# Designs tried in a protein design chat: VH-VL binders against Probable Brix domain-containing ribosomal biogenesis protein. Part 13

Target 1, 155 residues: Probable Brix domain-containing ribosomal biogenesis protein, of Methanococcoides burtonii (q12zb3)
Amino acid sequence: MLITSSRKPSANTRTMCKYLASFFNCKYMTRGKMGLIDIVSLCENGLLMVVGDYHGSPGSIMFYDSHGVELLSIHLSVFYPDGYKYTPLKALEPSINGDGELFNLLSYYLDIPEGECYYDSKCLIASDDHLEFVYLDNMLFRLNIKNYRKMVMSE
Key: E = the ipSAE of ESMFold2; O = the ipSAE of OpenDDE; V2 = 0.75 times the mean of E and O plus 0.25 times the DockQ between their complexes.

## First folded at step 4 (VH-VL)

Design b7 (framework fv_flanvotumab; at its last look DockQ between E and O 0.05; V2 from the best seeds 0.00; counts 0 for: pae E 10.4 > 2, placed apart)
Fold by ESMFold2, look of step 4:
Structure b7 (fold): chain C 155 residues (1-155), chain A 120 residues (1-120), chain B 108 residues (1-108)
Amino acid sequence: as target 1 above (155 residues)
Amino acid sequence: QVQLVQSGSELKKPGASVKISCKASGYTFTSYAMNWVRQAPGQGLESMGWINTNTGKPTYAQGFTGRFVFSMDTSVSTAYLQISSLKAEDTAIYYCARGYSYFRKPFDYWGQGTLVTVSS
Amino acid sequence: EIVLTQSPATLSLSPGERATLSCRASQSVSSYLAWYQQKPGQAPRLLIYDASNRATGIPARFSGSGSGTDFTLTISSLEPEDFAVYYCQQRYDWPPYTFGQGTKLEIK
């Protein structure tokens, strides 16, 4: 997976991109003036995550496939439980835990193992209301879900 | 009412293939993982792994990464276990069991089991 | 992988008695341990999850306790239908999810 931002991101949005890249052990690439198709070409057939800015804070996360097709778009706000500042994380393999439709979508697209949250892990706890990012049994931050849009399958 | 109904017993020769079905009813099929559990005659329970029914992604326990394939058909709310190149030691009862999307939840509903007998 | 060892292998008791079944894990599984009952010719049935929580519809005579490596299933006063094989299962480490080898609870 490749992580980037919307154009002209705030410092807070760039910091969130670094958090996510460290959590998922993947690359963060500066957006610059690149269009979507140009950035998708840099994913090398992987998943693209785009963090959107809203009034100086992260406001959305969008997922695209290697062909630029929008798979999932999430509108959100960020909660930091202790005013957490970015600190690079150990390169532990993350797992996902949770319940609900958004959990199932993220479990599928992120392609990370489902796993329990214990004291020596990275764990994404997903529900339709929250995405909680847990590291070494402490919540780094929570994304409060306002709404989301998924690709409609016609099967 | 939640119900898991498995296909009937199978008698097979070594080298053959079998495909066991597990039809779910009384709940949204794609909201819960489907687990497979083996029980050889007179033996205990072995977890074989599961399939994420929303994505179709299987996860296999160690020792079940070869001849065993989990699949599904969401249009009929059915999970499948296929065993290829059957061997005598594959003789067992195979259960499907409903789990939630995360590991902490136990298997709350089980199919009745499908006996597969592999004999010359 | 985590190995679960159940003891005793066979427990012979009479109706009305108290049964105590043990499950020991080779590594800590925190509280993520479940207990299942299996009667002859039937599928397993969930009794206890997360070490101590009764599943829906399970009578109060069934209780579970423990954490880490040592777990106990207790049946306070045995009913005739309680004579079965009991399995513990750890749900701590997703690959592989392992079961204990079983304890057969039989009528004396």
Scores: ipSAE 0.007, ipTM 0.491, lowest interface PAE 10.4, mean pLDDT 86
Fold by OpenDDE, look of step 4:
Structure b7 (fold): chain C 155 residues (1-155), chain A 120 residues (1-120), chain B 108 residues (1-108)
Amino acid sequence: as target 1 above (155 residues)
Amino acid sequence: QVQLVQSGSELKKPGASVKISCKASGYTFTSYAMNWVRQAPGQGLESMGWINTNTGKPTYAQGFTGRFVFSMDTSVSTAYLQISSLKAEDTAIYYCARGYSYFRKPFDYWGQGTLVTVSS
Amino acid sequence: EIVLTQSPATLSLSPGERATLSCRASQSVSSYLAWYQQKPGQAPRLLIYDASNRATGIPARFSGSGSGTDFTLTISSLEPEDFAVYYCQQRYDWPPYTFGQGTKLEIK
């Protein structure tokens, strides 16, 4: 998976991209002046995550396939726990757990194993209402889901 | 087998300090948080907080800030509770207990407890 | 802060009888409720977790039920060694993971 942002992202949005890249052990590519199709062509495994900026904060996550076809769009807001400070994460393999349609879609597209979370792991807890990113028994941040739109069904 | 072995009972005067140890064995120390629980004589269980054995970050419950310090030494799989400026009301049995924090896991293994008596 | 209220404060029963202990939460804790047993002079021992799951090594006569705000620990047939203090604990809210005040199960 490749992660990038919308054009002219805020500092907050860029930070989120770094968080997500570190969490999923994938590459964050600065958007710059590149078009979406240009970025998609750089995806090695056929999945592009685009973090959209909304009034100076991350406001959306969109998934595209290797052809530039939109797969999933999520409208969201970000919650950071008190006292959280960004630190690069260990290169652990993340897992996902949760329930709901969004969980199923993310599990499929992100291609991360579904399973129980452990104290010394990375795990994404997914529901239709929120996504919680946990590292070493600490919530890094939560994405509150306002709405989402799927373009294709997960297999 | 999982075991938590705590240091022995302590008798202290008011104003003194005490440091309780909790040595873990039978599992990977850094794979579980270490919780601390206080039990005053004839009273119930009171959560004091926990220490993240991966990051070393202590988290204190309300009422247990300031004089209470959680620490650890991963090289010997030991967690520590230090209480400074001891008061009579600190007289209690203190337990360490294994568990998770964010993942909301129960305290599945407990130390045998350490009695701290604060008396003039 | 989530407050857990246990009832009754004291329960007097005889061996062989059925014991029913209650734990009520001030707000929903989903299924994140645990039960502990504490015998005199001993550390607490985990009995039930996630409201209804029996911990390893716990006899089948112990069972837990409930969700949301109301939970029950049941001992189907009391053994002499079951007379102790029982605590419930919620694991839903951010710390502290609060305990109930305890129910003392004593021999009649």
Scores: ipSAE 0.254, ipTM 0.768, lowest interface PAE 1.6, mean pLDDT 92
ESMFold2 (binder alone), look of step 4: mean pLDDT 92; pTM 0.939

Design c1 (from cA21 with heavy chain S57Y, light chain S30D; framework fv_daclizumab; at its last look DockQ between E and O 0.64; V2 from the best seeds 0.00; counts 0 for: pae E 8.3 > 2)
Fold by ESMFold2, look of step 4:
Structure c1 (fold): chain C 155 residues (1-155), chain A 122 residues (1-122), chain B 106 residues (1-106)
Amino acid sequence: as target 1 above (155 residues)
Amino acid sequence: QVQLVQSGAEVKKPGSSVKVSCKASGYTFTDYYMHWVRQAPGQGLEWIGYINPSGGYTEYNQKFKDKATITADESTNTAYMELSSLRSEDTAVYYCARSEWDYLPGDYFDYWGQGTLVTVSS
Amino acid sequence: DIQMTQSPSTLSASVGDRVTITCSASSSVDYMHWYQQKPGKAPKLLIYDASSLESGVPARFSGSGSGTEFTLTISSLQPDDFATYYCQQYDSYPLTFGQGTKVEVK
């Protein structure tokens, strides 16, 4: 998976990209002036995640395949716990837990194992209302879901 | 300079179809969503749907899902909207308008085409 | 669907007047935009995100509001400002516009 931002990202959006990259053990690439075609060419048949900026804060997360097809687009706001600050995370393999349609979509696209949150793990707790990113039994941040849309698969 | 240039006005009989074009210039076509919005005579604005020209993903207002088909041609930087089974109530000006895909899809429409009047009369 | 209701539907004003147009949403929205449309022309973006002026828009235009109540204000109406104004939400599909407010000469 490759993570990048919308054009002209704020510092907060860049920090979120770094946190997500650290959480998922994947690469964050600075967006620069690259368009969608340029970015997907760097994914080498992998998933692209784009973190969108809205006036200084992360406001969306969008997923594209290696051909630039939009798979999932999530409109969101961020809740930061007290003492929020980016720190590099250990390269533990993440798991996903939760319920609902968004959980099923993320479990499928991220291709990470379903599992309960352990005290010594990375765990994404997903529902149609929230995405909680948990590291070593502490919530790093929560994404509050405003809306999402998905690609309708054809036969 | 960003420009969206639409095809000319059309007069159609009920039951026929029409295909409106919107040619984009002055920017990278695949970096932006293309939306279609209609305005019936003397009425307000109504969103029809959009296409992401990169990959061809579309989204429609449920009201129009059986009426409108949105496509795009990357080689000519042109978006299209086809309206089928035309009725007199489909008489309207149809606009194309663009929005950014990576700033929050469908945020706001910064550039609009000049509009295409489609008149359906018996 | 999020319904957008503008008031007034029509407003008669003179050059130099302060004009206020309101837009009410049926549920809370984070993303509200204002457009100006003159007869026979496409809409033109004036204000995005409730209060941010689009490039090239005169400073006499301003926007405010949050949640369900939003306001467009023209501090001193000019002859070029007689037009119809629309609010638009982007928080959910289908995207919806207000029914419009026509500002006409008194």
Scores: ipSAE 0.007, ipTM 0.576, lowest interface PAE 8.3, mean pLDDT 86
Fold by OpenDDE, look of step 4:
Structure c1 (fold): chain C 155 residues (1-155), chain A 122 residues (1-122), chain B 106 residues (1-106)
Amino acid sequence: as target 1 above (155 residues)
Amino acid sequence: QVQLVQSGAEVKKPGSSVKVSCKASGYTFTDYYMHWVRQAPGQGLEWIGYINPSGGYTEYNQKFKDKATITADESTNTAYMELSSLRSEDTAVYYCARSEWDYLPGDYFDYWGQGTLVTVSS
Amino acid sequence: DIQMTQSPSTLSASVGDRVTITCSASSSVDYMHWYQQKPGKAPKLLIYDASSLESGVPARFSGSGSGTEFTLTISSLQPDDFATYYCQQYDSYPLTFGQGTKVEVK
């Protein structure tokens, strides 16, 4: 997977891109003025994640395939726990757990194994209402889901 | 410079169909969604639907799901909207308008076509 | 569907006047945009994301608001500003517009 941002992203949005890249052990590519065809051509495994900026904060996540076809669009807001500090994450293999349609979609598109969160794990807890990113038994941040649109059915 | 140029005015009989075109230039066609909006005489704006030219995905206002069919041809940078089973109530100016693909869910229409008047009369 | 209601529907004003148009949404929205339309012409984007001024639009135009209440303001009305204005939401489908506010000469 390749991660990039919308055009002219805020510092917060760029930071989120780095968080997600570190979490999923994938590459963050600075967007610049690249268009969809340009950026998807850089994807090696056929999934592009675009983090959208909204008034200086992350406001959306959009997924595209290697042909630039929209797969999933998520409208969201970010919650950071008190005292949170950005720290580079270890290169652990992430897992996903949860329930609901969004869980199924993300599990399918992200192609990461299902698994529970352990003290020494990196896991995504997914529901239709929120996505919680957990690292070493601590929540890094939560994405509160306002709504989402699916364009393609999973499997 | 970005331009959206639509086909000319149409006069149609009830029950017939019409296909309006919107040719885009001055930007990468597949980098933006193309929407269609209608405006009946003396009335406001009504959203019909849109297409993602990259892949051809479409979404419609339920009001127009059986009325409008939106397509796109990447090779000619042209979007189309076909209206079927035309009635007098379909008389309106129809606009194409683009929005950014990576700005969802808060997209806006930064460029519009000049509009195409479709008149349905017996 | 999210219904957008503009107030007023018609507004008579003079050159130099401060003009305010309100748009009320039936439910809370994060994204509101404003367009200007002149007779026989396509709509033109003025304000996006409630308060961001589109490139090339005069600074006398401004937008504000959140939740269910949004406003478009023209600080000093100019002759070129007599037109119909529309608000639009993109938070959920179907996309919807306000019914329009016609700004005419007093």
Scores: ipSAE 0.049, ipTM 0.715, lowest interface PAE 4.4, mean pLDDT 90
ESMFold2 (binder alone), look of step 4: mean pLDDT 91; pTM 0.939

## First folded at step 6 (VH-VL; framework fv_flanvotumab)

Design d1 (from b6 with heavy chain F103L; at its last look DockQ between E and O 0.71; V2 from the best seeds 0.00; counts 0 for: pae E 4.8 > 2)
Fold by OpenDDE, look of step 6:
Structure d1 (fold): chain C 155 residues (1-155), chain A 120 residues (1-120), chain B 108 residues (1-108)
Amino acid sequence: as target 1 above (155 residues)
Amino acid sequence: QVQLVQSGSELKKPGASVKISCKASGYTFTRYAMNWVRQAPGQGLESMGWINTYTGNPTYAQGFTGRFVFSMDTSVSTAYLQISSLKAEDTAIYYCARGYSWLRKPFDYWGQGTLVTVSS
Amino acid sequence: EIVLTQSPATLSLSPGERATLSCRASQSVKSYLAWYQQKPGQAPRLLIYDASNRATGIPARFSGSGSGTDFTLTISSLEPEDFAVYYCQQYYDWPPYTFGQGTKLEIK
């Protein structure tokens, strides 16, 4: 997977991209002046995640395939726990837990196995209302889901 | 089988410090969080916070910052609660309880509790 | 912070009767709700988890139900050893998990 942002992203949005890249062990590419099609052309591994900025904060996540076809769009807000300080994450394989349609979609598109979380793991806890990113049994951040739209069936 | 064994009752004067131990056995100590719960005489259960037994990182509930310190020693599978500058209102039974912070699991095993009495 | 309110504060019943205890959450906790029993001089013990699952070794007369904001612990036929204080706990919100104030089940 390749991660990028919308054009002219805020510092908060850039930070989120770095967090997500570290969590999923993938590359974050700075958007710059590149068009979406240009970035898609560089995505040969099948999935592009675009983090959209909304008034100085991450406001959306869009998924595209290698041909530029929209797969999933999520409208969201970000929550950081009080006192949280970013630290580099170990290169662990993440697992996903949760329930609901969004859980199933993300498990499928991100190709992350469903499994139990441990203190020595990365864990994505997914529901239709929120995504919680956990590392070593600590909350990194939470994405509150306002709405989402799927373009392709997961079944 | 899983067991949590706490240290014995403590009688302290105001201003003193106390350190309670909770020794775990029957499971991998660093795979589960250790929670601390306070129960004042005749009162309900109050969550104090928890410690990540893998990282050693403690998290304190509101009202339990400053004088309360969670720690651990993985070599002996033991969690500790230290209370400094003891006050009369600290008189209570303190429990350790096994949990899993971000897996949304209940406290499945409890220590027997440690009574701390603060009296002049 | 999610607040759990238990009712009634005290429940007086006789052995053999049916007990119904309530726990209400200030907001939805889905099914992330547990019940604990505490007898005098003892530590709490887990009775029910995930709203309706009995913990290991818990008699069948104990049952839990509910989802969202309203939960119920039911003891179908009270035994003498069931008279104790019962606490509900939510573990939906991030730690520390909060408890209800408790319901005292006493013998009439």
Scores: ipSAE 0.029, ipTM 0.690, lowest interface PAE 3.9, mean pLDDT 91
Fold by ESMFold2, look of step 6:
Structure d1 (fold): chain C 155 residues (1-155), chain A 120 residues (1-120), chain B 108 residues (1-108)
Amino acid sequence: as target 1 above (155 residues)
Amino acid sequence: QVQLVQSGSELKKPGASVKISCKASGYTFTRYAMNWVRQAPGQGLESMGWINTYTGNPTYAQGFTGRFVFSMDTSVSTAYLQISSLKAEDTAIYYCARGYSWLRKPFDYWGQGTLVTVSS
Amino acid sequence: EIVLTQSPATLSLSPGERATLSCRASQSVKSYLAWYQQKPGQAPRLLIYDASNRATGIPARFSGSGSGTDFTLTISSLEPEDFAVYYCQQYYDWPPYTFGQGTKLEIK
């Protein structure tokens, strides 16, 4: 997977991209002036995640396939339990746990193993209300879900 | 084989401080959070918060953000609860309990409890 | 914060009888609910986790059920050692993870 932002992202959105890239052990590429087609071309049949900015904070996450087809769009707000501070994470293999439709969609698209969350791991805990990013039993941040849309069946 | 052994009962006057220890054995100390739970005489259980034993970061419940300090010494697999400026209302049994804080797991092992009595 | 309300406050029964203890959450905790037993002078002991899973070493007469907001602990046939205080706990959302106020199970 490749992670980028919307155009002209805030510092907070750029830092969120770095957090997500470190969590998923994948590359963050700065958006610059590149259009969607240019970014998709760099994915080479991989998943593209785009973090959108809203009033100086991360406000959306959108997933695209290697042909630029929008797969999933999530509108959200961010909660930081210990304040906002980026620190590169150990390259542990992430897992996903949870329930609900959004959990099933993310489990499918992110292609990471479903499994129990352990104290010494990276774990995405997903539901229709929250996406919680936990590293070594520390919640790095929580994404509060406002709404989401799956685009494969509504297309 | 997991054991949590707490320090003995304490009798204190108002205004003093106390430091309760919780020594862990039978597991890797840094792989589980250490939680603290208060039980006033004849009352129920009240979660005070936890310390992440890998990072050393404490998290306190709202009513415990002042005079209560969680700490640890990883070299001896021991967690600590310090209470300063003791008040009569701090009279309670204080338990340590092994668990997770954010990873939605119950408290599976408990210390025997430490009675702190504050009287003048 | 999520409030857990246990009922009844006191349950008076005899050995051999069936006990049913209730725990109600102020909002959904999904299945992230545990039950603990506490005898006088002792620490709490984990009985049930994730609403219905028996902890290691807990006798089969203890069972848990429920999800969302309504949960039940059942003791199918009371033994003399089962007379104690029982607490439910939610671990779905912090701060804080919360306990119910307890149900005292006493000998009639």
Scores: ipSAE 0.117, ipTM 0.690, lowest interface PAE 4.8, mean pLDDT 88
ESMFold2 (binder alone), look of step 6: mean pLDDT 93; pTM 0.938

Design d2 (from b6 with heavy chain F103M; at its last look DockQ between E and O 0.74; V2 from the best seeds 0.00; counts 0 for: pae O 6.3 > 2)
Fold by OpenDDE, look of step 6:
Structure d2 (fold): chain C 155 residues (1-155), chain A 120 residues (1-120), chain B 108 residues (1-108)
Amino acid sequence: as target 1 above (155 residues)
Amino acid sequence: QVQLVQSGSELKKPGASVKISCKASGYTFTRYAMNWVRQAPGQGLESMGWINTYTGNPTYAQGFTGRFVFSMDTSVSTAYLQISSLKAEDTAIYYCARGYSWMRKPFDYWGQGTLVTVSS
Amino acid sequence: EIVLTQSPATLSLSPGERATLSCRASQSVKSYLAWYQQKPGQAPRLLIYDASNRATGIPARFSGSGSGTDFTLTISSLEPEDFAVYYCQQYYDWPPYTFGQGTKLEIK
């Protein structure tokens, strides 16, 4: 997977991209002046994640395939725990846990195995109304889901 | 069987310090969080916070910062609660309880509790 | 912070009667709600988890129900050993988890 942002992203949005890249062990590419089609053309691994900025904060996540076809769009807000400070994450393989349609979609598109969380793991806890990113039994951040739209069935 | 065994009752004077131990057995110590709960005489249960037994990182609830310190020793599967600068209002029973923080689970096993009495 | 409010504060009943205890959350906790029993001089004991699941070794007379903000613990027929204090706890929020203030079930 390749991660990028919308054009002219805020510092908060750039930080989120770094968090997500570290969590999923993938590359974050700065958007710059590149068009979406240009970014898509660089995505050879089948999935592009675009983090959209909304008034200075992450506001959306869009998934595209390698041909630029929209797969899933999520409208969201971000929550950081009090006192949390970003630190580089170990290159652990993440697992996903949870329930609901969004859980199934993300498990499928991200190709992350469903499994239990452990103190020594990266864990994405997914529901239809929030995504919680956990590392070594600490919540890094939570994405509160306002709404989402799927374009392709995961089943 | 899973067991949490706490240290014995403590009688302290104001300003002193106390360190309570909670020894775990019957499970992998570093695979479950350890929670601390305070219960003042005749009062309800109050969550103090928890410690990540893998990283040693403690998290304190509001009102339990400063004088309260969570620690652990993985070599003996033991969690510790230290209270410094004890006050009369610290008189209470303190419980350790096993949790599973990342999976949203309740406290399934509890220590027997440790009474701390602070009196001049 | 999610606040749990239990009612009634005290419940006076006789052995053999049905007990109904309430726990209300200030916001939805889904089904992430537990019930604990505490007898005098003892540590709390887990009774119900995930709103309606009995913990290991818990008698069938104990049952939990509810979701969202309203939860109920029911004891179908009280035994003498059931007179104790009962606490609800939510574990929807990230730890530390919060407790209700408790309901004292006393013998009439």
Scores: ipSAE 0.022, ipTM 0.652, lowest interface PAE 6.3, mean pLDDT 91
Fold by ESMFold2, look of step 6:
Structure d2 (fold): chain C 155 residues (1-155), chain A 120 residues (1-120), chain B 108 residues (1-108)
Amino acid sequence: as target 1 above (155 residues)
Amino acid sequence: QVQLVQSGSELKKPGASVKISCKASGYTFTRYAMNWVRQAPGQGLESMGWINTYTGNPTYAQGFTGRFVFSMDTSVSTAYLQISSLKAEDTAIYYCARGYSWMRKPFDYWGQGTLVTVSS
Amino acid sequence: EIVLTQSPATLSLSPGERATLSCRASQSVKSYLAWYQQKPGQAPRLLIYDASNRATGIPARFSGSGSGTDFTLTISSLEPEDFAVYYCQQYYDWPPYTFGQGTKLEIK
């Protein structure tokens, strides 16, 4: 998976891209002048995540396939727990846990194993209300879900 | 075989300090958070927070961020609760309880409790 | 913060009767709710977790039900040793994971 931002991202949005890339053990590529088709053409693993900006903060996460088709669009706000510091993460393999439709969609598209969250792991705890990013049993940040839109299949 | 054994009851004067121990056995200490729960006389259970035993990082509930300190010594599988500048209102039974900090699991094993009495 | 309200505060019953204890959450905790029993002078003991699962070694007369905001602990036929204080706890959200104020089950 490749992570980038919308054009002209805020510092907060760039920071979120870096943390997501560290969590998922993937690359963050600076958007620069590139249009969507240009960055999709650079995806090595076929999935593109685009973090969108809203009034100086991360406001959306969008997923695209290797052909530029929008698979999932999530509108959100970010919560950082008290005492959390932005620290580079070890390259532990993440797992996903949770319930609901968004959990099922993310489990499918991210292609990471479902599993119980252990003290020595990276774990994405997903529901239709929250996406919680847990590292060594500490919550790094929580994405509060406002709404989401999934791909609609043709007949 | 999981056991949490706490230190004995304490009688203290206002202004003193106390350090309660909770020794764990029968499981891998660093794989579970250690929670602390207060129960004042005749009252219910109040979560004070926990210590992440893998990282050593404490998390305190609101109202417990000042005079209360969670610590641990992994070499002896022991968690500690220290209360400084004791007040009469600190009179309570203090429990340690095994659980997780951010993973949604209950407190499955409890220490026997340590009564701290603060009197002038 | 999620507030748990237990009712009744005191429940007076005789051995052999059925006990029904209620716990209501101020917002959904899904199924992340546990029940504990505390006898005088003892630590709490886990009875039910994830709303309806009996903890290891807990007698079959104890059962839990509910989801979201409304939860019930049922003791189908009271034994003398069941007269104690019962607490619900949510572990859906922190800080803090919270306890209800307790229901005292006492002998009539």
Scores: ipSAE 0.085, ipTM 0.675, lowest interface PAE 5.6, mean pLDDT 88
ESMFold2 (binder alone), look of step 6: mean pLDDT 92; pTM 0.937

